# Ledger of designs, part 13: VHH binders against q9gzu0

Target 1, 229 residues: q9gzu0
Amino acid sequence: MGDPNSRKKQALNRLRAQLRKKKESLADQFDFKMYIAFVFKEKKKKSALFEVSEVIPVMTNNYEENILKGVRDSSYSLESSLELLQKDVVQLHAPRYQSMRRDVIGCTQEMDFILWPRNDIEKIVCLLFSRWKESDEPFRPVQAKFEFHHGDYEKQFLHVLSRKDKTGIVVNNPNQSVFLFIDRQHLQTPKNKATIFKLCSICLYLPQEQLTHWAVGTIEDHLRPYMPE
Key: E = the ipSAE of ESMFold2; O = the ipSAE of OpenDDE; V2 = 0.75 times the mean of E and O plus 0.25 times the DockQ between their complexes.

## First folded at step 10 (VHH)

Design f06 (framework vhh_nb_b201; at its last look DockQ between E and O 0.01; V2 from the best seeds 0.00; counts 0 for: pae E 12.2 > 2, grease 25.5 > 24.2, SAP .767 > .668, placed apart)
Fold by ESMFold2-Fast, scan of step 10:
Structure f06 (fold): chain B 229 residues (1-229), chain A 125 residues (1-125)
Amino acid sequence: as target 1 above (229 residues)
Amino acid sequence: QVQLQESGGGLVQAGGSLRLSCAASGFTFSSYAMGWYRQAPGKEREFVATISSGGSTYYADSVKGRFTISRDNAKNTVYLQMNSLKPEDTAVYYCAAEYTFTWGSDTYTYIYDYWGQGTQVTVSS
């Protein structure tokens, strides 16, 4: 252990191994397909794409290359990355999974280890696909309800969500395809960490809703043909 | 083909009790969370209680300690036991299929499009 850079690299390699095991456990236990890329700080930026590809049978080189190019060039903001990649992901995901229906998932712990970033990671990119069992009559969500453990903060949060519609936020199909891009800068304060954590949780369940703020220039009706029923 | 059928409502005096039932068909009941919602005249539909596929329960603050949600997967039925009823509990009660999960300290619940026709509960003073 003499070289500080070598010690840091060994710590990152251990983190990658742990996250790979958690990702594999999640994929085995639940009908999820995941794409995760970790981008490390500064000129040492490095993608963990090799570990990701072993579990995901669907690989989209153009999304991967566009993300990595944007990350290297610092041209992607969280909003622009979600806008571009969510639009493409919806188109890719919908035709492949239209005949399936998602099973119930009850695993907070594995998701926390896979999706909650560490301070030593500059950026995280996560693509989630749900596999659906065949169903003649799949359920469609009417609205999203969020039940939290913390007092007034959650009431404020639910009010923000419900202000977008008279009936609250309406969730279309329970099909899930999410591209998450998390900027490290937002991980360095307790307030920002809480905000990112809540955003990631929402993203896992609101992608079924046609959210125009993530697809600037795409009308909601344009996304409808690509969403599986 | 998805059907949810509520029953057990009626007229009861304050302090009384009722047990509501919701019979479900057309989906794999045991894989879904189930919830109860209510709508009073001139008001929007509000959450009452939910039970996960694993049996974990969550209640609205207004009914905690008075209402109990339960399920019987063999009968594809979810129940709401209502005790110590108050006039403000007067509403049409609906059941709904849900998708519930926890992430960190938060619980997220999605209500599916399929609702029952509802059952009227009227609590007299």
Scores: ipSAE 0.000, ipTM 0.127, lowest interface PAE 15.9, mean pLDDT 48
Fold by ESMFold2, look of step 11:
Parts: C-alpha cells; structure tokens; sequence
Structure f06 (fold): chain B 229 residues (1-229), chain A 125 residues (1-125)
C-alpha cells in the first residue's frame, strides 16, 4: 500500500500539473469567507467583528512589479517582500467589509478603523474559511493563524513618524501573513497637530497549498469568541 | 474553464480605425477589471488600457486620446476602439482579466495569467 503522505503529495502534484496546463491557480478553485475582528484589551468589551464582502485572490508571482511596487515604498523592509514574491503565494485582498453589529449601519464605523493613536485594541484577527467551488460542503477554517498584535503595528507606526511626510504605508505582522494598508493623516487645529493612522484594507498572504489544510470546526465555532453577544 | 477570445484585428492603413473585441467565459465577468495588452515581434508585452468593474478607464501614454476601452457586462465582452492608427501600433493584441485596487491615491493592478491567442493588428504606412 502507498504511504499516506506520499499519496497526498502525488494527488497534489497531479492537481498542480492539471492547473498549470489550464493556466489556472489553485486559489481560483476555492470559495472564501473572511472575517476581521478587532480585539479590545478590556476583558468585558466584545470584539468589533466585520464580514468581508468579497475576498479577492491575487497571485503575486505574475507581473510582480505592477502589483507590489507600493509595498516596496512602504515602512517594512524590501527583503521581507522579496521572500514572499519567491513563493507560490496567494494574496487574499479584503477591500470591503461590513460590521456584524446589528445596531451599527455600514458607514458609521469610521472611528473603528483608526488604529493609532488609540491604545484600546489588543490585536487584529482575521478568520479565513475556504471550500472547493461548486461543493455543497460547508466552509472550513484554513489552518493558519492571522493575527496582528497592537504592539507590532504600533512599533512600525512610531518608526514611520520619524520619516518624511509619507501618506500611505503597508505594515506586516512578524510572520508576514497579514498586511495592513494604512493611510497616514494629519489633523491640524489652531493649537495642536495630530497624526492618525487609518486602516484602509487588509491582505492575507499564504502559500496556496495551505488552502486545502483545514482546522476542525464550523464558522460559528470560530466566530463565537468575537461575537457581539 | 476560463476562456478569452480576441477578435477584430486585421490590416489597416495608417490613420485608420479598428475595433477589437474580447469575449470572456468561465468566470463572473462583471466582477473583474479587464485590460488590453500588446506585443510586437521580439518585444515585451506592454500595457495598453484597463477598464475597472465599475467603468473607470486607464490608458498607456502612447495611446491616450486615440484608443477607447469599453465593456458590455451583459455580453461578457470588452472592447478596444482604436482610432488614428500608426505603424507603431502594429502588434498582437491580448485581453486579460485583472484585479485593481486603490491605495494612497495610486492604483495597483494584478493581471491574471489567462491569455488567449490574441488578434493581429498590422498598420501599414
């Protein structure tokens, strides 16, 4: 009998060969659901939870200069970006998302997207779920951790403050799985000047093969810690 | 199965016009930006024009004012109207599906690696 690991590798290799012949990516074979939770430091304060309206998979290894030019000009190092460009990596863009709080209507949550100089957020958690397209099976959580702790992005924001006037930045968490697209804005009053960092969008980076590695549980099981109630 | 089929090319006199079409199937056309690219013999494939899912258009400097990109979501088709053609426009023209986003007032584009056969445009002097 064949070894289970060898059988899995052989099946994956056959799929990759088929996709290459059809010029399709593995990510294009999946449906996605993604949720974004802003976890607060206060124990009694429930997370601000958002559902991503559309998850857009993008292969970074095609026309790399056209899509990643902006990330090279941002606050994180070029060598970090080049490492990701050399992998068979998918970018999962989350350009639009809606609050899951029933008493909050869409556009009224602009203050929740300001990441600094506030100090009440512990971390940003992205929950990614996938399934094969045209499958009747439920979405399953992708076996990967997508967290960006406050201390990690605040350090990068403080570093950016010492530079020339830069209005747009991209920052990544230590394991380079979550990228935040940030606008730097200046609030000027007659007496004070303040800088804020506003979150525009989130992008998840992961190897495409990880899309077939699922953790146990349902969407509800994994969302429950972050639900408003 | 994603398919892109370009048509409408041919031989045309300098100063003339052509209208290219790209019929798309196998994906939700209205959700994607669509672009036109061209490749002359022995040269790299270069950007010509892009139209977003919402209808915003962008052009290479070399074609601004002469070419117009448009789309018909009901027919899953993107068009390139080429006017005032020059010999330097001679190339094989390809369409492509794209993902485009805006950050810090700049626009970024990812081009999906699905290419049709292309359509030859030859402009005589």
Amino acid sequence: as target 1 above (229 residues)
Amino acid sequence: QVQLQESGGGLVQAGGSLRLSCAASGFTFSSYAMGWYRQAPGKEREFVATISSGGSTYYADSVKGRFTISRDNAKNTVYLQMNSLKPEDTAVYYCAAEYTFTWGSDTYTYIYDYWGQGTQVTVSS
Scores: ipSAE 0.005, ipTM 0.252, lowest interface PAE 12.2, mean pLDDT 73
Fold by OpenDDE, look of step 11:
Structure f06 (fold): chain B 229 residues (1-229), chain A 125 residues (1-125)
Amino acid sequence: as target 1 above (229 residues)
Amino acid sequence: QVQLQESGGGLVQAGGSLRLSCAASGFTFSSYAMGWYRQAPGKEREFVATISSGGSTYYADSVKGRFTISRDNAKNTVYLQMNSLKPEDTAVYYCAAEYTFTWGSDTYTYIYDYWGQGTQVTVSS
């Protein structure tokens, strides 16, 4: 009876409801590709681009205990955590990523990235692409913005510097769409002791309703701004 | 556009000398450590030498005492003077730019920001 778009939305809602009852995510019906770009403050400097090895979708409610643990460990605020738990959000985990640089031998190896105390990074950009499982269609860009600016995660790093009891920390961008899992390491140099924050993994938060919201263009189109000229 | 262009490679007899140059453009040269790497056929690329933005140098053990790395910031160029060359030094030599940052009294490096195309060095016995 409704317009085609309304019918599609209703069908999707029904599917979501069914999946929720099964404690499954709509995201389980998709294949994902994800890229991570470290954009530098120096405009002439090419971005460091990484491909995620595997994107793992997880329902937020399945990680309730972990989220609450994060609150206990002061990784998250209680208020923010509660808000997340109430949302129909899927977590897209990126535990491993590899450099896309072809000019480096072994660039296919997994690598972590130091985020602090370096200050040459402007922002972290995550690009998410998806398609329906068992589809022969190309991956499409998910119409969501996943950015984490240096100023935002640095503030959080500085805050946790005083807390020596934590080795792993989680920081998030203001809109709570990008979560960075960070390993704090202490380096001993001949001159001094230094603390570094190393990026271990990334998790994107996406409302399930947005899983079918695609932008136009190919993977290559969307990666082009981050590729060297 | 970022460019690293190596030059000075060639054929030389054992015991001879070569001087490699790497001309850099398209980025803030003074903010980067510059390094030389080499790759022999069938082998992995290996570190040869690096010079920090401040002029500190470090060498692989295999080339220590024989090779000297230097830089001219005014020319955006890094050099590798190679003396007492050996057949085992035969490789493609690559220039690399490594971003460095200072925290406190310590300097840290993000390596492999930029690479050159390489220059062939062949040392005959």
Scores: ipSAE 0.006, ipTM 0.244, lowest interface PAE 10.2, mean pLDDT 79
ESMFold2 (binder alone), look of step 11: mean pLDDT 80; pTM 0.800

Design f07 (framework vhh_nb_b201; at its last look DockQ between E and O 0.05; V2 from the best seeds 0.00; counts 0 for: pae E 14.0 > 2, grease 24.4 > 24.2, placed apart)
Fold by ESMFold2, look of step 11:
Structure f07 (fold): chain B 229 residues (1-229), chain A 125 residues (1-125)
Amino acid sequence: as target 1 above (229 residues)
Amino acid sequence: QVQLQESGGGLVQAGGSLRLSCAASGFTFSSYAMGWYRQAPGKEREFVATISSGGSTYYADSVKGRFTISRDNAKNTVYLQMNSLKPEDTAVYYCAAEYTFTWGSDTYTYMYDYWGQGTQVTVSS
């Protein structure tokens, strides 16, 4: 048929077929910027804001297999043509970050942020921006919500406490758009032992068609609520 | 859709035995670790036992030597054989499905919120 939605789907399908021939993912056609804000419960306290230094896209066609196997095999879905023949889903991994504070200059480091047993964080907010590669256009915010509230991840951490044999976990927010990679550590102080949960990496999960569905505003507009002052 | 259904609960006298079953569907059962947890009235849910996809077993200290976890991948079912039952074993028992993998020399468990509805075990004195 000649309706606009049908023609858009046909164009997208043709692009998928061409990418299949070259064994390239749709996500490889985009540049990304991602920011992570830790929003504090205290009314006047500004968020801790980080820019992700490297966003690693992984194409995935089977939710269960792709999230788990893709993390283990890291290169799996970029090279596999079978994933392009099934449901199209993109995983965006964020293993390294840089502080947005002006007094912390230049160092990119692996994420090492304690999430528990602290209780001063309200939520984690990820801000994702994309554009076509080689485009002169500015980055635009992807039209998707990436929030993970403290109560949602704390209840999952409490389950891990009941399983003393587990050292690393992956937890997701209710709408399955944010996955947190967590290491459990046992700290030994002179007075007592304590368990902590540290954030090691974040993965954003979204359908690949969302990469071209943008909200309004600039990066600066969307970062402003979270900027250190 | 993922489903976990427990069965085999009931009333048993102290010193007795009971076998719980958990039938699973909607996922590749042989690739998952399966676990049992329990919750007594007024207490938090606690770990009982797990069995990895490869068959390795782990037990809480309070049940070690008395309980045995096993799995039958052909039937997509995990079992908990409970012997020498005590009144303190009284609880609702829950089945859980867990996936583990290795990333960068660390082992991660993907914490899906896949729980059964639970089955009541009551041990009389």
Scores: ipSAE 0.005, ipTM 0.327, lowest interface PAE 9.9, mean pLDDT 74
Fold by ESMFold2-Fast, scan of step 10:
Structure f07 (fold): chain B 229 residues (1-229), chain A 125 residues (1-125)
Amino acid sequence: as target 1 above (229 residues)
Amino acid sequence: QVQLQESGGGLVQAGGSLRLSCAASGFTFSSYAMGWYRQAPGKEREFVATISSGGSTYYADSVKGRFTISRDNAKNTVYLQMNSLKPEDTAVYYCAAEYTFTWGSDTYTYMYDYWGQGTQVTVSS
């Protein structure tokens, strides 16, 4: 594209269309609130973790306007924001997001889906999906904090690894108040038990589609400076 | 507040039978899947059987055809009928309430919210 104004208009229209498709795709699975977090990656950080700069609640009929306003007021690329909605990638959670989530989100205390693109920008748009449903269904929209010893955590992982009737494991990480959706295949590739614990500490979420070992390898590479070996 | 209490364990000879019971209280029993796990000396806890809120069952390969899991929602109780017991079945048996989460076509199981204290099963040769 040669015309910057025409290019920006097309990018905004594509972002709007992608956001509508994403919301529609997930509406059949959850009664939920969608939140967009503008996530800032610290320069020269020896970590795959990102710090949350802003959280925008997307709970009204003007959610598209709120998202686009945030994009316009941010220093990150609109084209990178489009990639956010098109990529099927591993998602990570910023460790200090929890206090901001509590203050901004109010009635929701759980995050069940975190999505953001793989890109080189220092500010990243992160989509946060929180189930907000007042019902007696097995999935609870508000999870009480659960605390346990490291050894109990490892034992609980092992208890579920033998279950072939399930796609994977959901771990309630009380320190980050995020559900970790870990497919069974990825739990079979950790180098050691400390790696399993570290993955949970960074609140890794895997997308619904089958992931390649690339996603686990990428996370392990980012964690290498923090591994005992 | 929440309690799972196993009973029915004991000493039995190879080829014998035992029926384990797990009485649950303090939560909406009918909404949870219920499972049985066991831990032999020196080994990690392993899956034995599960029954969904809808009554669907799933068994570990080592117990298929010998063990039967069932539930009684009116009594808030899950059962494990163990037939043709072998010395290799010697373990502490644990009851667990499973929080199963469905996301689209995918099914996940939570790390268990609730466990019982266990009941010892010893099978002599």
Scores: ipSAE 0.081, ipTM 0.541, lowest interface PAE 3.9, mean pLDDT 52
Fold by OpenDDE, look of step 11:
Structure f07 (fold): chain B 229 residues (1-229), chain A 125 residues (1-125)
Amino acid sequence: as target 1 above (229 residues)
Amino acid sequence: QVQLQESGGGLVQAGGSLRLSCAASGFTFSSYAMGWYRQAPGKEREFVATISSGGSTYYADSVKGRFTISRDNAKNTVYLQMNSLKPEDTAVYYCAAEYTFTWGSDTYTYMYDYWGQGTQVTVSS
């Protein structure tokens, strides 16, 4: 069994080779729209709907240097990176989103995106739409389900609650389609110590082969259940 | 194939000591933070200790001063020295591997990348 350092080097070389092969991703041929709905447990409470400002397809090829640097600096898992490459999955990053409620000034301020310890959210739903680049065709709904239920991410939050050494954490839904980037904050008052988990960004994982799998309907059709009456 | 195999568990009297070992294979050990968790019957799994790839350590308050986590990268092994054991320490102890990545200016950790099967630790009164 070769020297661990030699193995690392070989693995890195393989990664590099794979990244080069995937310079052209199918995802690069699409425009994306994404919406995020926070569905509340209270049925009478309207969902909070957000539009993602920009969907960023993260292809390993676009971040080759960063990935390699991260691996070298032990900031990235080599195995994770390789696994990602092998799965042929596109990452759709949603770093910023805005409230769809244009009628309420400051509505975005009302949702501080604290996911815990609040318990009024039932689930987070992401709706993904795509079209071919340079197409005059309307956006079509991607036939994939992106849901993250409160029980699933709460379980993870509670599990890491004692991990005060970590500020940024990533949690995922059971089917590994939705990844939440979470900032853990410790609030200390003279009387109490509290921990909060704040949502920073969302990343969707979609197999590349599903990029051309569309459901029927318009954006409006799919947003309707989450829109205020 | 990723494997984490715990060993060193057993029955010990209160005040006694045990040393757990976790042998790792199938991934770049040195790139991962390694940790220990435990789960008592009827309770949720709880964090015990972690050691970063760089060797920084962190402990749960309940075990601080009594437990020591260490790692040997050459052996792909993480250890948990448990001293001054208490009946409350009775649990199945699990080895875990985690990795951290940087996104922009922020560092994030994927929690619980890999888990061992666990080793039973029983502390008698």
Scores: ipSAE 0.390, ipTM 0.730, lowest interface PAE 1.0, mean pLDDT 82
ESMFold2 (binder alone), look of step 11: mean pLDDT 81; pTM 0.803
ESMFold2, look of step 12: ipSAE 0.000; ipTM 0.138
ESMFold2 (binder alone), look of step 12: mean pLDDT 81; pTM 0.807
OpenDDE, look of step 12: ipSAE 0.018; ipTM 0.305

Design f08 (framework vhh_nb_b201)
Fold by ESMFold2-Fast, scan of step 10:
Structure f08 (fold): chain B 229 residues (1-229), chain A 125 residues (1-125)
Amino acid sequence: as target 1 above (229 residues)
Amino acid sequence: QVQLQESGGGLVQAGGSLRLSCAASGFTFSSYAMGWYRQAPGKEREFVATISSGGSTYYADSVKGRFTISRDNAKNTVYLQMNSLKPEDTAVYYCAAEYTFTWGSDTYTYVYDYWGQGTQVTVSS
C-alpha cells in the first residue's frame, strides 16, 4: 500500500538477510582478505592486527604494507588507498575465522564479529580486499556482521574490490555503504585522482541503488557532477 | 548475460503439491545465494525462501514447514518444493540472485535486476 507497507517489507528483508548470513560460508561467495587494525592511544605502542582468513599469508602484500604503514604512523590516508586501485588485489580464499587478538574480538558464528575495544584503543580500521571473478557477473559484497561496543574510538572501513576491467572502492561508515567502480587506467592522471578523492568523501553518504548507474560508465562520465569545474 | 528461467507452475487443488525449477545461466551460479519470491494480484512482490551458496536455507513464516528450497550446482538450477498448498499461495513465482552486506547495526540486501518471466501457481479450493 503506502509507505508503511514498504517500510515493513524492507525491515523484513533486513531481518531475513541477518539470519541467512549467520550460517553462510564466505568461502562459498568470493575470494577476499580482511584486516582489522587497532591503533593504541600511547605513542610507543604499535598497531595490533587481526586477520580474517583461512590462510595466513606467508608474505605481506605491498598494498597492505602501504595501508598498515599509514596506520602504524598514525597517518592513514585515502591517497594510499587510491594507489591500490592501480593494481589488482591479490586473490585469497575467503576466511572462516582466525584471530590474533581474541581479547578484543569475538565471533558468535563463523562470520559474525563482536568487537570489544579496550580503553587504550584510539582507532579501529577495517581493511577489506576482494577480487571479483568476472566483470559481467552481478556485483556482490561480503556477507559479515560487525558489532561495535560503545567507546571513545574512531571507526573506519575501506573495501577495495578488483575486477578484470574495473576496480571498485568502498568508503563506508556504520550508517552508509557505497560502492564505486573505477577504470584503473584513468587513475594515473592527477586530475582524476583529485576528483576521485573528492567523490570518495561524498560517497560515504551515497545510497547503494546508484551503483548500477556507475558500473556502466567511465570515471569522467559518472564523476562529472562532482568535479569542481 | 544473466538469464533466469522459471518453470513447474500450474493449477492444483488445495492440499496438493508442485515443484518449481529455475534454470540459471550467464554467471557463476554456485557462488550466489538464490531466492524465490512471489507476487499475488494487487500485492507487492514478497520473499518466500532463499538458499545460500553453502546450502543454508531460510523461509518466510507463511511457508515454513510446507516449502523446501534446494539447489543443484551441476545443473545451475534452484528448486522450490511446495507441499500442502493453500489458496493464499496463488501467485506468480520468481527466482533471483541476491546478496547481503552488514556493517554495524545495518544490513543491506540487494536483489539483482535479473528476473525471469515467472511461473504462475494457482491453488483452487
Scores: ipSAE 0.005, ipTM 0.191, lowest interface PAE 10.1, mean pLDDT 54

Design f09 (framework vhh_nb_b201)
Fold by ESMFold2-Fast, scan of step 10:
Structure f09 (fold): chain B 229 residues (1-229), chain A 125 residues (1-125)
Amino acid sequence: as target 1 above (229 residues)
Amino acid sequence: QVQLQESGGGLVQAGGSLRLSCAASGFTFSSYAMGWYRQAPGKEREFVATISSGGSTYYADSVKGRFTISRDNAKNTVYLQMNSLKPEDTAVYYCAAEYTFTWGSDTYTYLFDYWGQGTQVTVSS
């Protein structure tokens, strides 16, 4: 077994007690949306599976404070994501995920990094934020043949999510990781990394001291070893 | 990396007292919150008490007024003083390291995945 549900459930119950419930709001009122994506890695095949839980809206007037407000005010999404990780069996064939996948594919264009451990531990984090404020329409991917080797993360992400949902995939893998993506524009400032580390410590339940031993790079850099030939 | 070892359990009569200890290694103990959890036969593991790096304490309603959590940073040890024990307190007791930080007006807590074997507490009637 190796992953006792009761330990994470206690952590989840404490997180729930400290976070507010999600407040419904119009997407037009937010500059950013945050997605929490889960990465599962198979022991033998060196493959990664992606799963998206929900969109977390965040305002951009004060970047650092609004990121945590977004997580706090969308506690339902964060708690739902953690609950999925706690279950022995997770079914991903709900229609609700289809609209989130469409929004996520627009967000992938603004991703610039992921954070992963420098040792052989397969736990990774990438914070996701997308700026829909400047777009009149959600991103609409055209149906096309997907090629992992081209490093087109948008198409890779969409196809992974589509494959998972088409069959109602049952997931029971203790080696789970969380992908959260952050807006490309914000990666140019030193302050971004401090804010990223604080959010990673919340979402992964890792002390900030342990994050100093994690690598930061592009999504393609991390996924290259797991791409099919 | 994180390792926790509980001790101090035993058999005691209802109304009696026990003091549990948890020795910690693999992290900067003084920077983290520490908690106690328990699991009775056939039941889910439940929260008992926590103490922050700054010394603030929080207790489950079922143990308030009877149990006291404390810490000794020089010894990397957290304690649980259990008074007025009841048969319902019979369980295996586990300690956990928690990462707690405050951002703005909110406090967030992280619970480490690594656990010791626990220590058995049995309260007879």
Scores: ipSAE 0.000, ipTM 0.118, lowest interface PAE 17.5, mean pLDDT 48

Design f10 (framework vhh_nb_b201)
Fold by ESMFold2-Fast, scan of step 10:
Structure f10 (fold): chain B 229 residues (1-229), chain A 125 residues (1-125)
Amino acid sequence: as target 1 above (229 residues)
Amino acid sequence: QVQLQESGGGLVQAGGSLRLSCAASGFTFSSYAMGWYRQAPGKEREFVATISSGGSTYYADSVKGRFTISRDNAKNTVYLQMNSLKPEDTAVYYCAAEYTFTWGSDTFTYLYDYWGQGTQVTVSS
């Protein structure tokens, strides 16, 4: 019943309301920071932690317009809103770095997020943190479940977590972080812009003091064998 | 590489049956929801049926009671059993994969834009 244009308009209006609620919910609950480090093969090159961007502000700035454009261009229903939200989220970071120079080795922000294979990169480390905006506490627990599309990558991720003595830190309590080392051979060329969101499936909670000490001691200790002398 | 390969289509008389298969590769099949879609001549592609990773099924009203979707995770295959076929079921049938992930308290679902070549189903009167 009803004409298709009228029903489409009603669906879009409901989607706009849902996207506004999602944007408000995400903006009100957490401040996310993502850090990615590249570990270089060459002994003379220094590895570094790069703060990519606050995920929530990037997502909220593009949510309504990009998703609504997708709905206008497709036959997707309101029930597909989460699908459209995921598409925009996973693609937001890659366009930021499309113009980056891929032949330069450096720590400039424009170089922080090169997903294409570089012959001097051995491993990628991804860290995900969240913070509640209303709190003086630095971070709240974050449960991130990022699954790999390909069975081999999913098995590699689970295998890294299960071999906690070599490629990951065992989380014995909520105050300790887990971070992953993934060999370049398993992430040679990204198949999509979402690759980074698939590196983490961990609950993290770090007080600001512990975060500072953890970042200096723990991540540096793990990267030390790969740092220049 | 995500690849979906449909098979099992053909020509049948009204009231007949066909079983479609979709062989999947390039992803962890058991973790994905799988769906069937069809495109009739001169029409937009429409939803037919879906099955979740947990086995829950959902059908379009036009096929409910006549079609059954199922999966075999050991074979990385999703099936569509089509009974009581009607001329209106004539279409190219496609399968699709769906991916979900959870971030914070939110669950996101992603439909791949990957479609196989499809398999033609023609129902004569």
Scores: ipSAE 0.000, ipTM 0.106, lowest interface PAE 17.3, mean pLDDT 49

Design f11 (framework vhh_nb_b201)
Fold by ESMFold2-Fast, scan of step 10:
Structure f11 (fold): chain B 229 residues (1-229), chain A 125 residues (1-125)
Amino acid sequence: as target 1 above (229 residues)
Amino acid sequence: QVQLQESGGGLVQAGGSLRLSCAASGFTFSSYAMGWYRQAPGKEREFVATISSGGSTYYADSVKGRFTISRDNAKNTVYLQMNSLKPEDTAVYYCAAEYTFTWGSDTWTYLYDYWGQGTQVTVSS
C-alpha cells in the first residue's frame, strides 16, 4: 500500500473527476450552492496499524471551481495539493457549514453491519440520537484491534473510541474510513472470526436536491448492489 | 496552516491560581471546539476541559469546580482559569482544536485534532 500522501492523492483525483462530471451535468444550474464533504484517510502516528478519516464538508459553486483550478495549476505540487485544499475548505467555508445546520435533518435506523475492505470513496455519516448527556466526556481514542475475515476479504482493524454512554468505531480499510457512533448495546461478537456490528444507520437530508446529490452521490453508488448491463 | 500557541504556565504554590491562554491562527476559530489536555511525566495525556463552538463546557471530574474554560472569538483565544491548584495538577498543558458540530442532540467530532506545543505548569507543595 502507498503512504498517506499517495492515498490522499488518489482521493483527490477521484473527487476531482466527480466534481468535473457533476459540474458538466449541472452546467445550466449554477445558481445554487453545492456543499461537498471531503473524506480523507489519516494514518495515526501512535498506531501504525490503522487510519482515521477527517471529514471536511463545504464548498460553494465558486469555491468548487477554485479547487479544480488549484488542482490543475502548475504552481501546485501533486503531493501537497490535497493539504492546501483541506486547509482552505476548513478555514474558508466552515461558517457556511455551520449555517447549514439549521436546514439539515438527520435520521437513524438500526441495522446489522459487516466490515469489509472495499474501495469506497467519500462517505458521509451523521449521527442523531434523541438525547446527548451533558456529562459525556469528549472522545478518548483507545486502540482496540479486531481482526476478522469474511469470504475473501483481508484483515480489518477497528479503532474504538470510548465515552461514558457511546462507543465510536473507526474502520481501518485501504480505501475508506468512517467514524461511527453506536450505543454499546449494539456491539455484537460472533463465534467465528467475523465481527458483526449492529449500528444505527444514518441519513443526511440537505435543503437542496443538488446538495444532496453532491454530498451523497458516492454513498448511493456504494449502496447499489446490482447494476444492469 | 494551523498554529496553536500556549502561554501562562509557570511555578505556583499549592492553593494558588494560574490562567493559561492559547492563541490560534490559520483556521476559522469560532467554528472549532477548543480543549485543554495535560500530561505528567511518565503518564498518558489526559483530558482536562473543552468548550464547544456554541459555548458549552465540559470538565474532567478531577478539575470540576476548580478550573474554568472560556473563549474569546474576537481574539481567537481560549483560556483555562485554574484555581485551588494542587501538586497533582503539575503537568505540561496542551491546547487542542477539534472540529465539532452539534446536529440535533448529538455532537460530532473530527478525529484529527490540531495541537499546540504545550506549556509547563508546576505546583509546589
Scores: ipSAE 0.000, ipTM 0.110, lowest interface PAE 16.5, mean pLDDT 46

